# Ledger of designs, part 4: VH-VL binders against Apical endosomal glycoprotein (Mamdc4)

Target 1, 160 residues: Apical endosomal glycoprotein (Mamdc4), of Rattus norvegicus (Rat) (q63191r268to427)
Amino acid sequence: SHHMATDFETGLGPWTQLEGWTRNFSAGSMVSPAWPHRDHSRNSAYGFFLVSVAKPGTTAVLYSPEFQGSVSYNCSFTFYYYLHGSEANQFQLFVQAQGLNTTQPPVLLRSRHGELGTAWVRDRVNIQSAHPFRILLAGETGPGGFVGLDDLIMSNHCIL

## First folded at step 15 (VH-VL)

Design m1 (from k5 with heavy chain L52Y)
Fold by OpenDDE, look of step 15:
Structure m1 (fold): chain C 160 residues (1-160), chain A 120 residues (1-120), chain B 109 residues (1-109)
Amino acid sequence: as target 1 above (160 residues)
Amino acid sequence: QITLKESGPTLVKPTQTLTLTCTFSGFSLSTYGVGVGWLRQPPGKALEWLAYIYWDDDKRYSPSLKSRLTISKDTSKNQVVLKMTNIDPVDTATYYCAHRGYAMYYFDYWGQGTLVTVSS
Amino acid sequence: QSALTQPASVSGSPGQSITISCTATSSDVGAYRYVSWYQQHPGKAPKLMIFDVSNRPSGISNRFSGSKSGNTASLTISGLQAEDEADYYCQAWKRDNVVFGGGTKLTVL
C-alpha cells in the first residue's frame, strides 16, 4: 500500500503548491500535437493530469507537502511523466531538505531530457533525508513540446 | 486561418498617448499557451519587440520601453490593445501585432502592420 | 544591452548558396534560445522562415535551412532565386525578452 497517491482526477490533492503547472485533460483541450491523448490514471481522454504551462524559458515547479526526515526507512516516490514533441523538453526531480536553521539547496535526483514518445513514463526514486524535506518536480517545455505529470505516489514510509 | 489586423491613429502628436488595437481571428486568447505580441519597425530599421500578453493575462514588456507601455486584452472581442505614453518622433514606425502559439518561441502569424507617424 | 548580431548585407548569384549568421554577443550567450528567422520584403510584414534553429514551417521552401554552432545560428538559402532578395532577421528569446538581430539585406545579383 501507499501513504499518499494523487491521480489528479478530482483535484491536486496535497500537491497544492505549484508554479507553471495546470490540471487538464485531453478531450477538447488539445492545443498541440504533442498533447497526450489519454491520461495515465484512467487511460482516458477525460482523465486528468498536470501539464506545464510555464512561459517560454521558464520552469514549471510542483512542490510536495513537507515530509518528515528519515534515514532508517525507505521512502519511495513513484510518478509518471510525459515528454513529447521536443528534444528540448526537460523534467527534473529535486529533493529539498529543511535544515535545522535554514533550507538547503535542492538536490537533483532525476533529470530527463528530450523526446520520449507518446507514452507516460514510469519512474521511482528512493528518498532519504535526515531532515524534513519536500519534493520538487520541475518541467520545462521545449518548442512545440509537452511536459506532463500524472499519478504521484508516495510509499508508506514517507511520513507527512 | 489565423489573421491579425492593427488599427489606430496613423498620425499622432508628440507627448500624446498612442493607442493601438489588434483585432484577430482564427484563435482565442483563452487557449493555453497562446499569446499576442506587439512589435515595431522604424522606417529602414530593424524589428523591435514591444510587449506581449498571454492567455492568462500575464504581460511582458521590453525593458527599455516598459515604463511607457501598457498591454491589455479583451478576450471576448478578440482584441489586444497597446498603449504607449509620451510619444516622440523617434517612435515613428510600422507597428505589428503577431500571434504566438502554445510552446512557441516565435511569432508565426503577423498583421500587415500600421504605420504610425509622430509629428507636431 | 544584449543583442544578436547579423551581417548588414550578403549577396549571391542565382543558383548559389548563401549563409546569414546570427551571433549572440551578450555575456549570457546561453540565455538566448530557439533562434527563428524571418524574411521581409519591402513594404511587407515579416514572414517566418525557420523556427527553433532548424525547423521549417509548412509551405516554406526546402531551400531554406537553419543550423547552430556555438553561439552562432545560421540561415542558409540554397539555389538562390530572385524572389529571395529581402531582409532577413533572426530572433531569439532571452528569458522574457524577445530579441531581434539587426537584419541582413540579401541581394541577388
Scores: ipSAE 0.490, ipTM 0.839, lowest interface PAE 1.2, mean pLDDT 93
Fold by ESMFold2, look of step 16:
Structure m1 (fold): chain C 160 residues (1-160), chain A 120 residues (1-120), chain B 109 residues (1-109)
Amino acid sequence: as target 1 above (160 residues)
Amino acid sequence: QITLKESGPTLVKPTQTLTLTCTFSGFSLSTYGVGVGWLRQPPGKALEWLAYIYWDDDKRYSPSLKSRLTISKDTSKNQVVLKMTNIDPVDTATYYCAHRGYAMYYFDYWGQGTLVTVSS
Amino acid sequence: QSALTQPASVSGSPGQSITISCTATSSDVGAYRYVSWYQQHPGKAPKLMIFDVSNRPSGISNRFSGSKSGNTASLTISGLQAEDEADYYCQAWKRDNVVFGGGTKLTVL
């Protein structure tokens, strides 16, 4: 098996299209009780995660590289997210078809809102697309809140 | 304890550039999520937002005044500066700077304000 | 004309409850969901009374409460007292823009 995993400890990995997400860690920069005490990948106050920018009305968007389409296999995407400190936190996962003459609307696959406690939450989506596609991860930090990502894992059926 | 204080000229002539300095203590603009805004209030009139600046040097300006405003910060001096060009008598107002804490959609601490009078 | 409309004045007698409204003039109500309220006495800086629609900062009397229904936010002052006589402003955030209401003069009779 050939998993593609991004734990943000040294950078963005294959997720090079960053807008409004910032790499950070908990220790030495804790500015709010809403922040996790530890990241997910290393279970450490010094381990890195992505955090959605804490600015009013700003939606952070992270783009994957373009994956090949397949009618035979699903691309499985597993991810960890953290929503705490505000009932207005938002996280959404979209898939957008690529390589078409007309820009296609992103398709919403996951939407999470508000307060989910003090633990990193695991989720998984399966993606099947006849066309090339990108995954879009959108976050919006509510007042006083935290929206974070760690450990983005793509299955071996997600072909670049 | 967070404090802010506005400083600058109290009397200016039309067409001049107004420079106002906000000096603050009890927080740093290097702190993630923090920002400082500028507002004004003409005598007997409503509050009006002018500009704000974030910890990462991101900036926002009131659409109606954007062409006349410049906001900047000096994190090492705990200062935020607002410049307003081409001053006119309608710009006579009390000017306030105000703190915005982590991920806030409001201003929680305000300076006492400084009155700027623009002569005719 | 402000994107947030407040009545110019309201009045009440000591001990009564009064409500000050703040209505968004734009159909984009989602951009106004984080309404805050400030009290301002003459010659003083504004003071935050309510944030995030209904939350009170530490030290603010529970006589002050906030709510929102549709595109209208409301500040309610119960048990009206003489010191409540002041100007009140609502404030919201719309993407890149901070918006204040025109203000409401509260007179305690």
Scores: ipSAE 0.324, ipTM 0.756, lowest interface PAE 2.9, mean pLDDT 85

Design m2 (from k5 with heavy chain Y105W, light chain R33K)
Fold by ESMFold2, look of step 16:
Structure m2 (fold): chain C 160 residues (1-160), chain A 120 residues (1-120), chain B 109 residues (1-109)
Amino acid sequence: as target 1 above (160 residues)
Amino acid sequence: QITLKESGPTLVKPTQTLTLTCTFSGFSLSTYGVGVGWLRQPPGKALEWLALIYWDDDKRYSPSLKSRLTISKDTSKNQVVLKMTNIDPVDTATYYCAHRGYAMWYFDYWGQGTLVTVSS
Amino acid sequence: QSALTQPASVSGSPGQSITISCTATSSDVGAYKYVSWYQQHPGKAPKLMIFDVSNRPSGISNRFSGSKSGNTASLTISGLQAEDEADYYCQAWKRDNVVFGGGTKLTVL
């Protein structure tokens, strides 16, 4: 049994970017006032996280590899996010069924919006899917804002 | 202090390609989140956005002019270049380049503008 | 494909307050959440006066304020002065496109 964890310190790991997420770090000198002083995984100004690009009309999308479906067990996904500097920040987590003949719409499991302070926030979802599936992480940075991700952890019931 | 300056021909004939250069100082296009836009203003008319280039070489174009526009950057020279093909007298305008920083939904610093006149 | 609509002109006397409107169609309301305002004196480049609906850049007089209600953003100038005579443009984003209003000529009587 195994689980998958991604802290972004050396890259995206198994995650695939469609567009709009970028690996970066704080470095004590912030790109903007909204940036965190430290990442989550290393609690360091030089530790890496993902940041959603602040380009109007652009939703950053990151997706997982395909996981097997199960009727008996759920796949537990733990993640850390940071929303600061804008009431228009948005983060959404979707699950999308795979291996079907027609494109399936993603199903929204988490939605977070606005200003959440200056700390990384932990959240967790349990995913139940009879079909193979992918997790999609979408971010949209509002004006003057920051939307970030760190420490994406899949339980050992999330089977490739 | 951020400054931008537009340069290029002041008189252009119909069907030619207009090439405009924005030379800037006080910032770098290698800086995360930074972008430079091009805009124009025909005499007595409203401002019109043309194109935008981001630090990561991502580009946006006005939908009505997209087929005629090409934006590019030379980070080592602190320059952004706009090309507009198939010039017509209706393209007579003052052309501006302008800066935006990370997470800015606006242009905070503008060049002085350069008037381009298209002969009839 | 919707535009931002501004009145063509507005006038006021010194010391009065005036308001310039910037209206998007109902089909575009969500796309225009982030409205900014520029002042342009004749022969000069535009100058940013208000960003993100209501924020004032450093160095801009507190006589200038911005607000939004529904699909209409407003720029209010209190204590009108002769130097405020200029063209004013609202600007927003429709998805990844930049959109400007048609401009409003403010005349100080």
Scores: ipSAE 0.515, ipTM 0.820, lowest interface PAE 1.5, mean pLDDT 86
Fold by OpenDDE, look of step 15:
Structure m2 (fold): chain C 160 residues (1-160), chain A 120 residues (1-120), chain B 109 residues (1-109)
Amino acid sequence: as target 1 above (160 residues)
Amino acid sequence: QITLKESGPTLVKPTQTLTLTCTFSGFSLSTYGVGVGWLRQPPGKALEWLALIYWDDDKRYSPSLKSRLTISKDTSKNQVVLKMTNIDPVDTATYYCAHRGYAMWYFDYWGQGTLVTVSS
Amino acid sequence: QSALTQPASVSGSPGQSITISCTATSSDVGAYKYVSWYQQHPGKAPKLMIFDVSNRPSGISNRFSGSKSGNTASLTISGLQAEDEADYYCQAWKRDNVVFGGGTKLTVL
């Protein structure tokens, strides 16, 4: 079972800190051939997802809320991303731990590049941290490309 | 189908403020990813980028001219305005506005340009 | 200051192939991405010929092609025609800055 799931259908949920991402859907909103025809959660043209609208050469970053650290249980994070229309598309997942007085550098857990087709790609990471942490989802859109996110799911071992 | 057209004074005096307007059709600045840029080209010289305004009202300026430039948009009128202060004869150039589409790292549609001459 | 360097001029005879280079001269070469090329005839606005290094917009002749190797992007025009005589500019993005080359005058002999 999952503790926290965000499908973006009604809003951002707890994923409220974002730079260069916007919530959108397909029907009547497609601005590129690379744009998804449907979201993942509802498999609908009217279903919502996040799309990177970062300016050229810049990275869109989505921040999770802060989770408690745990070394005893593995917090798992399942998510879906969409990379289409450019071999230069990039998606990265970071975990950033917060020490007692200092924030640690983000640690890269996933890195994807290129054209992955007209499909939402599922991935899952296990997160173990001795300190409170946040997840950073970074997207960079290549020329003519599209980078999207949908269905962000935290396991019940991820404690806010 | 996308068209842009520059308008404004063709003759300005030094120290004045140059105001140029780009009127476009075939697209909207309310569309995600869209931007409109201003560029210029002195007679017989290379192209130079001046400014860019995005759908979300984010603005970018040439580093060398930033202090003199202000770009703004009126989405309802399909217009983008560029203001350049403290004009000098060296600013004599053909000024272009151009369209930047979603996820584009280039300008795909250009206005015909308007020649602005700076002279006392 | 950061710049893209092009040869001032190139020339060729009808039917020949010519290449125009565009070299990033900045110390931060990696910051220049996705070079585009524009053609400009006298008294006309620039026309997009190549984007994202090697992609050709619809309606552009397949005689125009683009490539990149290292710090240098290249525009190649094959089967040179008289109408190809124009100025050519490369363009790239460096962070939030749009950068143009100095331009190359192509003369068809």
Scores: ipSAE 0.337, ipTM 0.791, lowest interface PAE 1.7, mean pLDDT 93

## First folded at step 16 (VH-VL; from k5 with heavy chain L52F)

Design n3
Fold by OpenDDE, look of step 16:
Structure n3 (fold): chain C 160 residues (1-160), chain A 120 residues (1-120), chain B 109 residues (1-109)
Amino acid sequence: as target 1 above (160 residues)
Amino acid sequence: QITLKESGPTLVKPTQTLTLTCTFSGFSLSTYGVGVGWLRQPPGKALEWLAFIYWDDDKRYSPSLKSRLTISKDTSKNQVVLKMTNIDPVDTATYYCAHRGYAMYYFDYWGQGTLVTVSS
Amino acid sequence: QSALTQPASVSGSPGQSITISCTATSSDVGAYRYVSWYQQHPGKAPKLMIFDVSNRPSGISNRFSGSKSGNTASLTISGLQAEDEADYYCQAWKRDNVVFGGGTKLTVL
């Protein structure tokens, strides 16, 4: 594969900067009916994913490593998320560019709210940046809800 | 079946340190999202939150009482301990421990409470 | 002063419906999310009656319901019964702080 993919089955991969996320699986670990029964990558109860465990009123944030894009080719980011059990669930994707002398404010590219069912949802964003950038994945779990991530896939035009 | 039970002295002298223990069953503080809180209620008064400890040992305290409170857990014993220093008669109250589950913004299970009287 | 304000007391006759309000005070309008309600009989521990504004735990009578409008959450008890006579507390959670209302004494006439 020419893609940089993280399925969380063996670890966090390059996604090592995280706040309020934890790697887990369903079998024997489900703490709420809102949890997925299976991960996305392996479609298994023993497959791993990231789950938001942020404290009340706080947001879980996952930071990518720094990437470089190309003006000639589109860098794309494909990912799967799970929002279930609460209409107050939130998921947001930001891109934050690093300027020459300063970091730019994060730019919101995706925002999802509410109950999306008992399925992993696929999404894809194109990232165009003249500067090195990081991806921020933010989750806020509503009461009795679940917010999860799996299979984070960068295209080969995203240079680590 | 989740149960919690408070234990400790029921009579404490002023300036002493109050130590209360919450022993629980039906859940584990190793479970993600789980936490245990301490609350109190002076006779004929409103409920007041004191402290909270999460599964990951993260702790929260009432802003007004933070300097006097220490909460800790022993996951292997299914116990949470609350210590309150420099106790005063105004601290006379029924003390409760309560369970908070994953993604909950409330306490779903409570102990029966223990009355602590502070007097010289 | 509590960030959540309740009426000190409410009363109703059997069969009636009563409502207890819980209003967020101060500049923290909307800061306290997902109000819950507890019932407390004399000498007993609080019992969760409503959570997250309008959800009812298993085993709780459908006579109890919750709602929210603006900065005020409300507990409604329909078909009032003698056993409903108790203190009721609203509660909210804001990041590092758990807040209770001052409590409302419900008297069934």
Scores: ipSAE 0.663, ipTM 0.883, lowest interface PAE 0.8, mean pLDDT 94
Fold by ESMFold2, look of step 16:
Parts: structure tokens; C-alpha cells; sequence
Structure n3 (fold): chain C 160 residues (1-160), chain A 120 residues (1-120), chain B 109 residues (1-109)
């Protein structure tokens, strides 16, 4: 089960773009053979996804709203990603504690890199935090590559 | 078919501002990931990158020349303009504009170049 | 000084193989991970020969190949021909700037 789902069809929803992620779709772009032919949420060339900007040395960053912490509740985050066209593509998922006196470093929960073929790949992380937290999604596109996100789904145990 | 052509004065006096225009066809600067760069090559010397502009108006300048350079684009006219202030005889060179496509770490199409000679 | 160092010249006889090196002089090895190579004949614009270390554009002879080891990229030309005589430049693209090597004059003897 999920509580918050973002398919990017009408915007970023509750997610905040900090750097480098942009909303786009396959049919209107015709940008590169590395791009997916279809998004995930609608399985359509006209469905939207996020793409990491392909500028050298640039890491795209997207972050969630703040969720309440609790070690007694299982918050899970399901997401779909697409890495194609370059062995240097990278995607990372972090959790960063909030509501503390000092800024906490993000904690890496998932790291994916390289070439993963021509399909959207599902992954899921389970988050348990004593403190309020945010999820950070980072992408870096290698030469000729594509790094994309679609269908970001928080379970109903992830409490705003 | 991607083509680029440099235009501007062939002879410039010291202290003037050099204005060069890159007019291109076969691509648009509204296309995601695309950009245009300016480079130069003094006679008998190495290629030197000057400036770059991305489709989203993000800009980069050679660190040693940044205070003298301004790059801009007119997407509707398929043009990119480079201005270089306070011209000196050392700036005598062939000037090129060149295309960068999506996610490229290189320039795949180049203009023919235009020689700019600084008098004196 | 360029952050990419090439030999000033290299020579070879027809039919031989030659290699041109391009070495990054910066400790920022990630910024120089992907190197491209251009050929330039006198009076002509540079022509892309190799991109992203080892990839050949369409229409480029398989006699041209690229590789990289550590901080050094290499362009290798096999079966050397008279028309290969030209200047060769390596190039890297960093976040904030684009860097070219100083160029190598290839002479076919």
C-alpha cells in the first residue's frame, strides 16, 4: 500500500527540485536513442518522467517533503528508474535526518550505476528513523546517457 | 544536416569590441541538451576554447578571458553571439563556432572559421 | 599551460602504427575521464575522430582507435597513410570549462 504517489504527469507533486531534474516525455523530445521510448506510469511515449540534466559534472538533486520519524512504523519508498546509454550513469538515494540542532549528513541507502538496459527498473527501500527526515534523489548522466525517474510512491506508513 | 557559419569583421582595431555571430541550421537551441561553443586558434598555435551556451541559457566562459567575454543566443534566429572587449593584437586568430548535442563531451560539428586580424 | 599535455610531434612511415598521448596534469582525474580527439589539416576546421575515449563517429576509419590508462589517453593510427599527416588535439569537457591539449604534429615519412 501507498499514501503519496507522484507520476510527474502534472508536475513535481510534493517533491522539490533543487538542481538538474527536469520533467519531460519521449515523443516530444526525440533527444537521444538513450531515452526511454515510454514512461513508466502510463506506458506511453507521451507520459512524463524526470530526466537528469546531461551537463558534465552536474548532479541533479530532488528532495521529498519532511516525514515524521518513528522507529515503530515501517515507511517504504518504491520508485522506478532508468539508466541507459552510458556506463557512467549514476543514481543515488539518501535519507537525511531533520529537526536537529546541526545539519546531518545524508545517509546513502541505494546506489545504482552504469547500464541497466531498456526497461524501467523497480526498487524499494524501507526507512526507519527516530527523527523527521527527507528523501534525497541524486542523478548524474554519463556521456550519451540517460538517467530517469518515474512513479515515486511512499507507503501509508510514511507520515507527513 | 547541421551547419554553422561564423560572421563578423575581418579587421579590428585595438581596444575595440569584437562581435562575432554564429548562424546555424539543422538544429535548434530550444532542443534539450544542445549547445553552441566558441573557440579560436591563433596562427600556428593550439585550439583555445572561449565560451559555451546551453539551450537553457546556462553559460560557461574560459577562466582567463571571462572578464572580456559575453555570449548570448537568439533561438528564433538560430544565432549565437560572442562579444570580446578590449581587443589586442594577440587576439588575432581564426574563430570557430561549434555544436554540442545532447550529453556530448565534445563538439561534433564545426563552422568553417573566420579569420580576425587585429591591426597595429 | 594546458592541463592536457601532448607531445609536440610524432612521426611514422606508411603502413606503420603510431600512438599520440594525452596526459592530464591535474589531480582531478574525474574531470578528465572522457577524452576526445580531433584531426586538423592546414586551413581546415578540426574533425572529430574519437569521442568518449574510444568511440569512432560514423565515417571514421577503423584504423583510428582510442584508449586510456590512468591519466593518459592515447590515439592510435594503424596502417599509416599520407593523408593522416595533420595536427591532432585531445580534448576534455569539465563542468566549468572545455580543455584542449597543445596539439601534436603527425608527420608521415
Amino acid sequence: as target 1 above (160 residues)
Amino acid sequence: QITLKESGPTLVKPTQTLTLTCTFSGFSLSTYGVGVGWLRQPPGKALEWLAFIYWDDDKRYSPSLKSRLTISKDTSKNQVVLKMTNIDPVDTATYYCAHRGYAMYYFDYWGQGTLVTVSS
Amino acid sequence: QSALTQPASVSGSPGQSITISCTATSSDVGAYRYVSWYQQHPGKAPKLMIFDVSNRPSGISNRFSGSKSGNTASLTISGLQAEDEADYYCQAWKRDNVVFGGGTKLTVL
Scores: ipSAE 0.628, ipTM 0.857, lowest interface PAE 1.0, mean pLDDT 88

